# Designs tried in a protein design chat: VHH binders against Mitochondrial mRNA pseudouridine synthase RPUSD3 (RPUSD3). Part 29

Target 1, 326 residues: Mitochondrial mRNA pseudouridine synthase RPUSD3 (RPUSD3), of Homo sapiens (Human) (q6p087)
Amino acid sequence: LGVRPVPEDAGFGTEARHQRQPRGSCQRSGPLGDQPFAGLLPKNLSREELVDALRAAVVDRKGPLVTLNKPQGLPVTGKPGELTLFSVLPELSQSLGLREQELQVVRASGKESSGLVLLSSCPQTASRLQKYFTHARRAQRPTATYCAVTDGIPAASEGKIQAALKLEHIDGVNLTVPVKAPSRKDILEGVKKTLSHFRVVATGSGCALVQLQPLTVFSSQLQVHMVLQLCPVLGDHMYSARVGTVLGQRFLLPAENNKPQRQVLDEALLRRLHLTPSQAAQLPLHLHLHRLLLPGTRARDTPVELLAPLPPYFSRTLQCLGLRLQ
Short names: E, the ipSAE of ESMFold2; O, the ipSAE of OpenDDE; V2, 0.75 times the mean of E and O plus 0.25 times the DockQ between their complexes.

## First folded at step 11 (VHH; framework vhh_gefurulimab)

Design p31Q (from c3 with N31Q; at its last look DockQ between E and O 0.79; V2 from the best seeds 0.79)
Fold by OpenDDE, look of step 11:
Structure p31Q (fold): chain B 326 residues (1-326), chain A 123 residues (1-123)
Amino acid sequence: as target 1 above (326 residues)
Amino acid sequence: EVQLVESGGGLVKPGGSLRLSCAASGFRFSQYAAAWFRQAPGKEREFVSAISWSGDTYYARSVKGRFTISRDNAKNSLYLQMNSLRAEDTAVYYCAAEPGLEEFYDSHEYDYWGQGTLVTVSS
């Protein structure tokens, strides 16, 4: 009884044809022309694009408070028809899911600066915080800390900058001008005594990373204060020309005779920054509202710290100069 | 002494118009930014309009297109033309001034204030 060998079932080797997924042609996005200054707002933003950019710039949301990292060059307030933060607040509110409550500005960095903008959907909260900031400032308790990169190194590592400032209309431009030895009369004529604290955080390549704490409010106060220290803020195309250099020594030039000019950087600094003179002429102001101190929820509570990260162009500059924010 | 004195408030019907005036004295008003704020009963003081030293004008959204701020430096005066008034515009209106302001929306940044003038919009 011959046991017929059961034929070995030919195992269909399903060659799993690894369909080589076509390597999606990484369209080499052509070298996005390395705009040396990343993180700047495009000049011709639509309202919608601005709202989207601001939505993306939200760094914190706590209760009624919305914190933004405002890009450099965006005005907070402006003329009718101008695209500003203020002008898009309703749309921003909606985009953030705030149906019935419109955001209002509590505190913001100025047009030429980047950094923190604090918004509130609660008017009472906004008012309370504004009052707190003003009271703190009047009590000489700084609540705002700016980071600045300066062309030049302050003579002192820390100190106070005191100056009387006024607005002047010079050649069709409104400029902040320091006033020497202001009289009572000068004060009544729109001269304001101003005060900022400063601390040098790092130095390198003839530049400094400086923390600035304004205790007063005045147009372009921090720029002018740094000019008075003979260390203009990098990218200050308004006031930097007030600092002259002769035989390597810096000196203050009279404001009345020095019109706003693009900041001129020396060749060594240009090389360090990897900038052409033309690019340097477009350098954004390196002034960033980095930190805000809010009151605690209770009077005895520790202050709450809000932080805005440095913009990309600012960070690049620090890297090029070998400066670090500790 | 530095003084701001508001005038021109009163009772007006909805859709009506009113012109507020603020007279400044004791300082060089022309060198100051000036603003109008208003405070309704039980509400916080709110920004209405401002005019910079250079003459740039700013408006709250709620009043934009209806209100017009202006100044006469020769008369040391600030004005607010209010058109198409609404019930929600009912408030005490205050004139304020401050030198060197870049942003005008924060009432706490102003050191000089008037006593206010009442505007009532009612049918």
Scores: ipSAE 0.805, ipTM 0.907, lowest interface PAE 0.6, mean pLDDT 90
Fold by ESMFold2, look of step 11:
Structure p31Q (fold): chain B 326 residues (1-326), chain A 123 residues (1-123)
Amino acid sequence: as target 1 above (326 residues)
Amino acid sequence: EVQLVESGGGLVKPGGSLRLSCAASGFRFSQYAAAWFRQAPGKEREFVSAISWSGDTYYARSVKGRFTISRDNAKNSLYLQMNSLRAEDTAVYYCAAEPGLEEFYDSHEYDYWGQGTLVTVSS
């Protein structure tokens, strides 16, 4: 794992030279196979098994900083007693030889996504980096780049997605919904204006490999932003049903259709992925925090790049669809 | 005007209990995540506990089992029941609020803050 400084203007078009993910194999031919998605955490993990998985997921260590490649589906925080990243940090710290200092979370990909987690054994370092990330985002200088596979190809090869979002309770489920033309009153009612940048890296089989850079923080922002582009993220079982298709044209369904449903893929896409409809309903979310830019060791230094390899299920999807990173 | 006002701080002996309150005004509190942070002299501000807009609760490991967060949306109020207090719990406690969060531990993600209330745990 090599770290190479990158210019501070890390918007789209910044060249990062790192080992690219190899093209994965799409070996499953039977729709009823026993291994639909490689690289997921097993069900019913013990605490010790989770610690072992996280130790194996370390991709970089430098000074007080520890970088993980988090598996999809692992909560960062959770209810008391729940097995989460936070809950096992002491055991992880011990296994890494960091004495009895607790690791602090600086930045983490969320439960539904996979990818980079940045930890620090020094609370002062954690606080300074958290401030750096927030300041950069608010200055519209992206530091985080996600990779996503989308069902559908955005009309533009790059752009910005702006949307006002709010949380709503719909049909027993807590969801994120867009708000058209938000007023100042709406802001005080919990509506937040959100912004993401996107860039299409590759297209194939009616799908795209998309880089996403959020400039704001809101629950499910990237998933909803891609729904608004009519190109739901693959494995999005919360928001993808908001996109309907009639006679080959995509559109947003009315708000009364916001209830979550398992994602439905068309037959051609199922064949390309070698999945049955029931297996596709179990697709992991294809949203991966791939790259973080950190400030250099000193103020005068160029930013440092952290990378997390794509998970095996993600690489398999790219292989099946003929998509490649650069 | 958006306001968060903490109260209930004070001096308490080790092993004692204290209840903090935070009164919110000027926004629809029920739509916001709310959290407690604390800062001891010479230390960084640290996450204590949070409660989501829908009522799910989250705790720092150091306070798990001793502290209980709750909210009363009808009264626009956030509470922290602190039991089994220790000397290391001595700090200024702050309430904070932000819409749309899924992760609550990063104080830099909150825009709305109270002025703080001092809790001192000493013999």
Scores: ipSAE 0.776, ipTM 0.900, lowest interface PAE 1.1, mean pLDDT 86
ESMFold2 (binder alone), look of step 11: mean pLDDT 84; pTM 0.856

Design p52T (from c3 with S52T; at its last look DockQ between E and O 0.70; V2 from the best seeds 0.73)
Fold by ESMFold2, look of step 11:
Structure p52T (fold): chain B 326 residues (1-326), chain A 123 residues (1-123)
Amino acid sequence: as target 1 above (326 residues)
Amino acid sequence: EVQLVESGGGLVKPGGSLRLSCAASGFRFSNYAAAWFRQAPGKEREFVSAITWSGDTYYARSVKGRFTISRDNAKNSLYLQMNSLRAEDTAVYYCAAEPGLEEFYDSHEYDYWGQGTLVTVSS
């Protein structure tokens, strides 16, 4: 019950509600100087350094709720032994003055994405919001909006992407694979029908800024959905090789025959981004959980909007490509 | 039809052990994330442990080092070995499964559930 619409004396401002492309030319000595992409997690991060980074990533605190802007590449629940968000929640709770109240994850952007993570120190609040998000998705009422930069422009300016997906372990790599015309046996074997909504916000330089709203939950759903639109997400080094080009026309390659490869960008796009091919192979995934709608309180009934600022590398890409988040 | 059936609950003294089982039928269980949740009277259902479809294991802090999750794909079964049991472990334990999850700690993301098995830890 500590969640309120438009909280009084919160850190909300005009800047926090609207996302603008940062000022600056893509030709400046920015991320390409001594560090190719700004805003990424450091390598070999200690447990204490991770807790400090997460504390610095807090963008809002209201009642039992703590909101983070998660850096790209941080696993929520990763492999055993990895430092993950889940693994350091006790230390984060202590760092935030919550003592014996352990933070619980309500909603999180996945490992490969950046953006909003919603935590709660109250189990009842966490359960209520988790239930709310699930019910909203099943009622086709999106509450989460991702921003993505895509290599390619979707044919339609908005629409729905539907695909049956399964998990496969291929040559030591865990992959999400689309299934055409799934049988009942396929569904019983773990194939799940998935759905995302999309809207193209801006286009430029053969790329698009796309808003994505998943209505189902499946590993790598948004990346694979954009591959199926022949418009892989920029920095998608897992699935982008499934899109081939012949005579300027894009087509899908069979997922089972195409292992993950570092994304290859054409020369014009590399030039626009001011990247070498080796730097482009290190592009972070441009998929960011930007907006999350929470239910309002009964007294006010106004939805609470949570926003996470775009990471610096994301904003640089928008500037280089002439894309603007309206 | 997909079914999950828990067994192995019961009364045990503090410091004792129990092994819970969850038998899956009607689907290939190995392709699912599988998890144990528990619910004590008057409390919210809470995450206990999960095993991913690829075999990685995860535990709530309160049970790490005492509980061990495992699965047997040949028997289409999930297990929870519970050692060093404490009074606060008293709850109904549920198994759950869902394909394609990345965040397996959220009980509301699972569509397949067992009926639950009661574990009581008391002197």
Scores: ipSAE 0.674, ipTM 0.858, lowest interface PAE 1.6, mean pLDDT 84
Fold by OpenDDE, look of step 11:
Order: sequence, then C-alpha cells, then structure tokens
Structure p52T (fold): chain B 326 residues (1-326), chain A 123 residues (1-123)
Amino acid sequence: as target 1 above (326 residues)
Amino acid sequence: EVQLVESGGGLVKPGGSLRLSCAASGFRFSNYAAAWFRQAPGKEREFVSAITWSGDTYYARSVKGRFTISRDNAKNSLYLQMNSLRAEDTAVYYCAAEPGLEEFYDSHEYDYWGQGTLVTVSS
C-alpha cells in the first residue's frame, strides 16, 4: 500500500513588490533669496494677511488677555486708511473667536520696534493694567524691558540715562531732539524729562546687547537715549548719524545739523554680520520689547512675566556677533 | 497755570451734530499732542480722537467717519466736530494734552486734562 507522497504545496512567494514610492521630487524650492532679515512683514500686506500674521503672532492667551509678538515695522496706530494693529483689531478679535468683545490695546511696542503687544477683551482689565503701568513708571519701577543691539559698547555696564527731549519738525519729519538744561519755560513748551535704565548683557565685535527699561514715554526715547550713550541701536536710520567718529573716538553731533541718514556700519561689522552696505542700509531696528511685568492677581502676588521671543533677524544678528541673551 | 477748558457740550437728538471746543492756557499748546476722551456713566474712559502737534489725526473706530478732530494753534484751541450722533455717544468728553507721545490711545499717558463737558444724545 504505497503511500503516495503528498505533493509539496508550491508556496506562492508573494514577492511584495516594494513599489518604490516615487521619491517625491523635493522641488528644491529655489534658494528663497536669503533675505538677510527674516521675520519682517511684507510691505504690501492685505488686511486679511495682516490678521493672519497677527493670529500667528499670538504668544499667550490668559483670561481676557491676548499677548502678541508684534513684528517690527507694524504701526499700532495710524492715519485713516493706514493698515495698523488698531485698524484690524475687530477682525483679529473675530479670528480669535471673540464674538462680542473687541480687543483693545493695553500696551504695545512702537512701530519701529518688535515685541510685546498686550491686548484685552475686557475694558476694565485694560484700564486697570494701563493704570498699573503708568503708576509703576511714575514710581520708578520699570515694567517693560527692551532688548537692543547697539553699534558700540556703552562706557558703563549699567546705569541711568536722563535727558530732556522735545519734538521738532525738520524737513517734513518729526524728530526727537535732546535739550540741554531745560528750564521751566522749556517744559511748558513741550520739553519732557525722560529716564531709562540700561544694562549691558553681552558684548562682542564692538557691539552690545543691552536691556533697556524706560520709565518715561517719549517718541523714540530709547533710540535717542542710546545715541546719547554714543551707541546707536543697530538699524537706527533716524538718529545714528548724530554719532560721529574721529580717529576711533565717538562723539555726539548736534541734532540740528544732522539729518536722518541710513546707518553706516564699518567694514569689520559688515563682515561680521555678513551684510553688504546696501543690505545694511535696510537693516531693521534691533529694538525688541522682550518682557512685561504684570501685577499679580492679588496685591501680594508675585508679578506675572510676559515674554516675547526675539525675532529671527534679531537672533541672527546675535549669533553673528557672538552675543547671547542670558 | 496749565489749564484745559472744554465747552460745547449739551443735549442733542440722534443724528444731530455738536462741536466741542477745548481752550488751552498756561503752556505752548502747539507743541503738544492733544486728544479727546469720553466717559459714559458706569463705563471706563475711552479714547475718541487725537491730533499730533504736526497735525496727524487719529480716531477710535466707533467715531471714525463721524467725528473730526482739529486744532487752531493760534487760538490754543482743540475742536471735535461730532456728526451723526448716536445714543451711545452720550458721555462726558475730556480734552487732554501731552508732549512727545507716540501712541495716543492710553488716557494714563496724558498729564494735562480738562474738567470735561457733558454730551447727551437723546430723543
């Protein structure tokens, strides 16, 4: 009884044809022309695009408060028809899901600066915080800390900058001008005594990372204060020309005779920053509202700190200069 | 002494017009930014309009297209032309001034204030 060997079932080797997924042609996005200054707003933004950019710039939301990291060059307020933060607040409110309550500005960095903008959907909260900031400053308790990169190094590592300032209309431009030894009459004529604290955080390549704490409010106060220290803010194309250099020594030039000019950087600094003179002429102001101190919920509570990260162009500059924000 | 004195407030019907005036004295008003704020009963003081020393004008959204701020430096005077008035415009209107302001919306940044003038919009 011959046991017929059961034929060995030919195991169909399903060669799993690894369909080589076509390596999606990484369209080499052509070298996005390395705009040396990343994080700047495009010049011709639509209203919608601005709202989207501002939505993306939200860094914190707590209760009625919305915190933005405003890009450099965006005005907070402006003329009718101008695209400003203020002009898009309704749309921003809606985009953030705030149906019935419009955001209002509590505190903001100026047009030429980047950094913190504090908004509130509650008018009472806004008023309370505004009052707090003003009272704090009047009591010489700084609540705002700016970071600046300066061309030049302040003589002192820390100190106070006191100056009397006025506005002058020169050649169609409003300029802040320091006033020496202001009289009572000068004060009544619109001269204001101003005060900022400063601290040098880091130095390198003839530049400094400086923290600035204004205790007064005046147009372009921090730029002018740094010019008075003979260390213009990097990208200050308005006031930097007020600092002259002779034989390596810096000196203050009279404001009346020095019109706004693009900031001129020395060749060594240009090399360090990897910038051409033409690019340097377009360098954005390196002034960033980095920190705000809010009151605690209770009078005895520790202050709440709001932080805005440095913009990309600012960070790049720090890297090039070997400066670190501690 | 520095003084701001508002005038021109009163009762007006909805859709009506009113012109407020603020007279400045004791300082060089022409070198100051000036603003109007208003405060309705039970509400916080709110920004209405501002004008810089150079003549640039700013408006709250709620009044844009209806109100016009202007100044006469020769008369040391600030004005607010209010058209198409609404019930919600009912408030005490205050004149304020401050030198060197970059932003005009925060009432707490102004050191000089008037006593205010009442505007009532009612049928």
Scores: ipSAE 0.794, ipTM 0.904, lowest interface PAE 0.6, mean pLDDT 90
ESMFold2 (binder alone), look of step 11: mean pLDDT 83; pTM 0.851

Design p54G (from c3 with S54G; at its last look DockQ between E and O 0.80; V2 from the best seeds 0.79)
Fold by OpenDDE, look of step 11:
Structure p54G (fold): chain B 326 residues (1-326), chain A 123 residues (1-123)
Amino acid sequence: as target 1 above (326 residues)
Amino acid sequence: EVQLVESGGGLVKPGGSLRLSCAASGFRFSNYAAAWFRQAPGKEREFVSAISWGGDTYYARSVKGRFTISRDNAKNSLYLQMNSLRAEDTAVYYCAAEPGLEEFYDSHEYDYWGQGTLVTVSS
């Protein structure tokens, strides 16, 4: 009984040719030329691009409130035809899915500053919050905290800056000018008494990280207040020239004789910041609306804190200077 | 005493025009930013238009292209030319002024106010 050998079925070894997917040449994106100032809005943005940038800048959404981290250099309001936050609010509202509800500005950082913008799709909420901010400020309860990097270190670690300010047209530019010993007449002529609190958070390399809490509203108040402390804000190309240095001593120069000039940094600071003089002349203002305090939902509720992260260029500066926001 | 006095309000048909005036006294109006706000019945006060100390003009979207703000510093006066009026423009219009403003949209930032003038747009 001849046991016929069962033919060994030649198992077709399907050599799965692992087609080595060509390692896509990670085009080493050439060192993105270390644009020393990351996080700035490109020049000549389209309306659509701005809306997209603002959408990406949303940091919080709660109920009718939308919180943005506005980039430095974007105006909130502007002339007809100017690309501003206001000008794109309808598109932004739509892009955020708010349909028929249009966002309105409750509180915003100014053009030259970065940081918090609070928007509301509810007019009643907006009005209530605006009223709250104004009343708090008038009651000398600061609700807004700015972070600034200064060229120079304030003499005191904390304090109050009080100054009377006016607007003056100097050589075709509107400038904020301090007024010494304002009279009642001066007040009626548009001079306003201004107040800011300040706290030095960190110091290094002849610079300071300073928290600023304005209790009044005036054009360029915080920049001028820091100039009065002989510590101009980094990137302040409008008012920094009002601080002179002789033999290492800083002094205040008269506003009337000192036109806006690009901020000049000393060689040591330039080296520390890894900037050329040309780059330093383009340094963005290091003023950021970092924190807003909102009222609680109920009168007894703890205030709600809104935070905007520091822009990349600001963070880089802090790193270079060895400064930390605690 | 600082005073702002609005005038020029009234009844107008849709598509009509009005010119509001605000007369300032008791202060140097030329050194102030000035604005128009309006408040319709049962609504919150809303920004209409502003003119900076430097003469830059700002408008709410709802009135842009229809309204024109202007000032005459020699007369201490603010104006609002309103064209193509609509029923939704019905409100009390207020003149406001404040020195040193950078942003003009928040009514609570203004310390000086007029009593308002009523504009009624009705067929």
Scores: ipSAE 0.836, ipTM 0.924, lowest interface PAE 0.6, mean pLDDT 91
Fold by ESMFold2, look of step 11:
Parts: sequence; structure tokens; C-alpha cells
Structure p54G (fold): chain B 326 residues (1-326), chain A 123 residues (1-123)
Amino acid sequence: as target 1 above (326 residues)
Amino acid sequence: EVQLVESGGGLVKPGGSLRLSCAASGFRFSNYAAAWFRQAPGKEREFVSAISWGGDTYYARSVKGRFTISRDNAKNSLYLQMNSLRAEDTAVYYCAAEPGLEEFYDSHEYDYWGQGTLVTVSS
């Protein structure tokens, strides 16, 4: 409960802010809030405010297709009464002049990630594209590319990550855990073999900018795949604690450390990011659905590339770390 | 070996109720997300409802408040209670399952399917 004195930086009788900053931070600003990162949705948005935000998030329209750049933290689907992308599609359709044609979700980045959402006002187009994405994935031809910033640098500049994954209830939360040497019985028990491709685009300050292409679908697959590479995604407050360090070497902690904990960054990285430990505990997940490849309208047409710009917090992190997207 | 079998379809008047069942065999159904989809003649298959591995429920806008999904893990079964039925609910209803899903609306992400059960809503 303790009462805190007014901070030293308020010595001229003005309203003072109380903030800890790492040594070496040079930028002076007013009070920093609970969400110091630019480009996040405000808490407790109204329905109308969400529709306005999504309207502003449209990055492309072509025929029946509408492409959004989804903000981090917005659920796609949810419980009855929950404010979600699905829940406001009728209002979004009306604001875009689509009236009687309801928008359907073709593909979307998940709640914790940001990036591309592909919508269609035509059911036949939606079905054709969903089938195309599944066919490509099963043929190991990736169509979706995520960008991630990782704490740690993968040993190889590119490769494949294969893991058998299972859902497990841990500490009141449903989490994804790897399964060693899965049997035929394990598959019937809900264990699924997963696959992602990765490519390191840039490195700096002990971090990497990584492109990730999932070829299977499983909850939190990309986060867990990067944990298995000992290079957790920045802002991963669910799985990053599974990686420990002893004598400068990283390793996977035993199963008793599977429970989620806020990510902890070393002091050098905090200084590079200009973050206090308190601010780092609020880092958004640095996982962004950046590219989708669509088939051309006709067989001989070139493929269509959809892009979603990086969120401001993501771009700031790249700038702080001296990384660039090629 | 792995099977999903729907039952409980039939003819019902507008405003009536119907309960669909899906019996699973050959795998531990409780470890999967489970969903109902439907397809009317000449239309695309559409999402109706899902229940996650963790027990949270999800509904298409068109059925919210009228339909209730549930599961009985001891019986390896999924249910859809359909109330206040309308002519637009006429379709073949399909049961589906998949481990590890985060989003439930895309039918192409499910590998396990039943054969379907016909629901007809007419006077």
C-alpha cells in the first residue's frame, strides 16, 4: 500500500510523472501509460469505434475481396456478446457500400498477432480461396509469410521446424506443448505433427528479423516453433519462459517450466529498445502476417500479392535494433 | 476406423426445435475442437457452431441465440440444440473435428467429417 513521494523531476510544482527508465534512455516524454506502444487498439472500445478502426485498416479492395491490416489483440471470433471482427462485419459491410452482400472471413491473422485479414463479399470466391490455401499448404507450397522479431539468432539462416504438438491445460490456461517421438496412439489422442519454414532476414543486437511460413495449422505453432529454436518471439508472454540460460548457453527448461510468464529481457536488450523492465512486460507480440499470395484471376495471370504494413511498434523495434525488412 | 456419425435430422415446422447428435469413435474426441457446418442446395458450406478443446462455444451470426452446441466427453458425442427454426435453416448438417485449432470458421481446416444429416424446415 505504501505512499510514494513526488518524483524529483516534478520539482517545479507541476504534476509529476512516476516512471522508471533504463540508464541510457535519452528521450524525455510525458507520462507513459499501460500501453506505451504505438498502433495498439485502446482498451474498452465501443462497437462504433471498432468499426471505424477497421474501416481505416482497409489496405486493398479488388472485386469482392477486402483486405485489412488487423491490429494486434483483436479476436477474430469469440463468445456470444464479445466484440470481435466477426461481430462487426455487418456494420463494416455497410460502411464500405456493400449493403446486401455480407463479408466473410477467408483468412485472418489470429488474436495475438497482427496483419492481414482477407474478406470476401462473394461466397464462391471465399470457398475457392479457402480451398486454394489448404491445397497449397498440404502440397508444402506456402502462401502466408509472417514477420517476427526474435530474442536470439537461429543458428541457421534458413530451415524447417518440425514438431509434434499437443494442447495441455497448465495453470488455468490452455497451452501448446511439444511431444517427443509421437506414436500412432498419440495422433489419435490429438497430437499433430507440425511444420514451418523460416528464413533469417537480418540480425542485430542479439536479435533476428525472421520470416516464418507455417505449412500446418496448430494453436500458437509459430511461437512454440521459435521457442524450440531457443529464439522466442519478442513479446511472447506465453512461451518465452521455456527458454533458459546457463553460462551463456540457451536450453529448453524441463516440463515444470511450461507455465506462462511475462517475458524477461536482458539489460543490454532493454537499453537498445529504450524500455524499462515494466514496459518490456507489456511488449506486444512481434508476429505479423505480412504477405499472402493469391492465385491470379486466370491460370496464366501472375499471382496476386497482398501486403500488410508493419505496425508502428514493430517498426520502432526494428529501428532500435538496426534491422530492416528486405 | 476413425468415424463421426450424425443423427437427429428430420422434418420440422417453422418455429420448432430439433436436436442433432454426432457420435465419435476411433479417437479421443475430447482432445479435439468440434464444429457443426451446414450446406443448403446450391449454396456454399457454412459455419454454424464450434466448441473448443477448452469448452468455449462459438456461433455464426445467423444462429446466435437460437442454437446451442454442447459435448459429452464420456459418450464421445457432440450435440446441436436447434430452437426457433426457420426455412433458411434447411440444410445438410455436418459434424467436424480437428486438434489444435485457434479459429473455427474455415471448413477446410478440419480433417475429420461425418456424412451429414438432413434438416428440413417447412410447413
Scores: ipSAE 0.740, ipTM 0.886, lowest interface PAE 1.1, mean pLDDT 85
ESMFold2 (binder alone), look of step 11: mean pLDDT 83; pTM 0.854

Design p94T (from c3 with A97T; at its last look DockQ between E and O 0.78; V2 from the best seeds 0.74)
Fold by ESMFold2, look of step 11:
Structure p94T (fold): chain B 326 residues (1-326), chain A 123 residues (1-123)
Amino acid sequence: as target 1 above (326 residues)
Amino acid sequence: EVQLVESGGGLVKPGGSLRLSCAASGFRFSNYAAAWFRQAPGKEREFVSAISWSGDTYYARSVKGRFTISRDNAKNSLYLQMNSLRAEDTAVYYCATEPGLEEFYDSHEYDYWGQGTLVTVSS
């Protein structure tokens, strides 16, 4: 993984050195075929196995900073009793030779996404970086870039997605719901205005490779923002059913009356991905925190770039669809 | 105006207990996540515990099993029951709240804070 300084402008990177992308097979090789979801976190993983996986997922170490490429499906904080990143940090610290130095989470991709996690053994460094990320976001200077594969191609090749979002409990499930034209009363009720930048990097097979830069923090923001573009993220089994199709035209279904369903892909897309409908219902979310920009070691230095390689299932999908990260 | 007011701090001996309260007003508290942070002299503010809008609880490793977070949405209040207190628990404790959080540990993601209540644990 290549790390290089970049200009103070932390927009969609123009100088990012593309990682050497491992090429997975996009075809089924026979009845005893490919494993299209390679690189996923196994079910019933032990604590020791998780620590080993995280140690192997280290992509950079610099001073107090440890950078991981987190597997999809691993909760960061989670609930009491869950096996989470947070819960195994002491064992990870010991495994990395840090002994009494406790690691803290500075920035992380969420449970359902994969990609960069930044940890620090120094509380002052952690606080400084957390402040940096938040202030940069609020100044509309993005520091985090996600990669996503979407079912559908956004109408615009780049732009901003602005939406007011709220949390709702619908049919026994906690969901993120967009709010049209929020009032001042709605804001006091917990509605938050959200913003993401996006850029379509490549298109193929009715799908897109999209870069996303969130400028606000809200649960499931990127997934819901892409649903609002009528282009759900591939593997989005929570929000993708909000997009319906009539006579080839996509439209939004009411979020409050539509419970989550496993994503359904059309037959042409299933064929291109070499997946059965049963396999497609188990697709991992194709959302990966690919790039973080850190401030330079000195105040006058250019930002430092951290990169996390795409997971094998993500790379396989790109190959099957003829998409390239450039 | 969004307001958070902590109370319940004080001096307690090691092994003792305290219950902190945070009174919320001016917003729909039940739709927000709420958290406790603490800051000891000369140290960075650190995460203690959080409770989501739906009632799920989260704890820093250093307090797990000794502290219990709870909320009473009818009274717009957040609580922290602190048992088996140790000298290293001495700090100013702050409540904070924010809508829509997915992760609760980063103090810089909270816009709404109380003024703090001092907890001193000493013999």
Scores: ipSAE 0.800, ipTM 0.910, lowest interface PAE 0.9, mean pLDDT 86
Fold by OpenDDE, look of step 11:
Structure p94T (fold): chain B 326 residues (1-326), chain A 123 residues (1-123)
Amino acid sequence: as target 1 above (326 residues)
Amino acid sequence: EVQLVESGGGLVKPGGSLRLSCAASGFRFSNYAAAWFRQAPGKEREFVSAISWSGDTYYARSVKGRFTISRDNAKNSLYLQMNSLRAEDTAVYYCATEPGLEEFYDSHEYDYWGQGTLVTVSS
């Protein structure tokens, strides 16, 4: 009984063809020319591009409220024909799926600042919130907190800045000018008493991260207030020239004799920021509306906090200076 | 005392025109921003137009191309030329002023107000 040898099963060696995944051509993203200042709006944005940018800048949506992190340099309002936040609100509303009601501005950071813009699709809500902000301010309860980086360190870690301010037209430019000891007559002539709170959060490399809380509204108030502290906001090309330095001592120069000039940074600061003088001359204003306090839903409710993250260029500056927002 | 007095309101047919005036007294008007706001019955007060102390003009979208704001500093006067009036333009129109404003759209930022003038657009 011849035991027929069971044929050895030819083990199909499944050569796992390691399909060499095509090395995805790392498209060498060409050196995106390290624009030292990321997060700025391009100078020649179309209306559509602005709407898209603003849509992308939405940080929160709650009920009728839309919160944006506005880029630095975008005006809220402007002359006819200017591209502004206000001018694109209808398109923005549509892009956000708001069919029936157009967004209106409740509160916004100014042109030169970045940060929070609060919009509402409900006029009643907008009005209520605007009233709240105004009443809070009048009651000297700050609702807005700005972050600023300053060239220089305030003498005090915290305090109040009080100044009377006026607008002057100098060489074709509207400038905010401090007024010493304003009279009643001066007030009737458009001089306004202004107030801001400040707190130094961090210091380094001769600079400070400062929180600012305005209690009044005046054109360029926070920039001028910081100049009065002999610590111009970094990137303040309008008012920084009002601070002089002699033998390492800072002093205030008269506004009338000092035209707007590009901010000049010392060599040490330039090195720290990794900027050339030409780049520093284009440094964006480091003023950011970081926090807004809204009323609670009920009178007894805790205030609601809105936050806008720091823009990339601002964050870079903080990193270079070793400053941290706590 | 700072005073603002509006005038020029009235009844007008659709497509018609009106010119509102605001006379300022008691302060140097030329150094103030000035604005028009309006309030329709049962609605919130809304921004219409503003003019800065430097003469820059701003308009709500709803009135852009139809309304023109202007000022005469020598006369301490603010004007609103309203053309192509619509039923929706029916409201009490208020003149407001404030020094040092950067943004003009928020009525609550203005400390000085007139009593208002009624504009009625009806067929």
Scores: ipSAE 0.652, ipTM 0.845, lowest interface PAE 0.9, mean pLDDT 89
ESMFold2 (binder alone), look of step 11: mean pLDDT 84; pTM 0.860

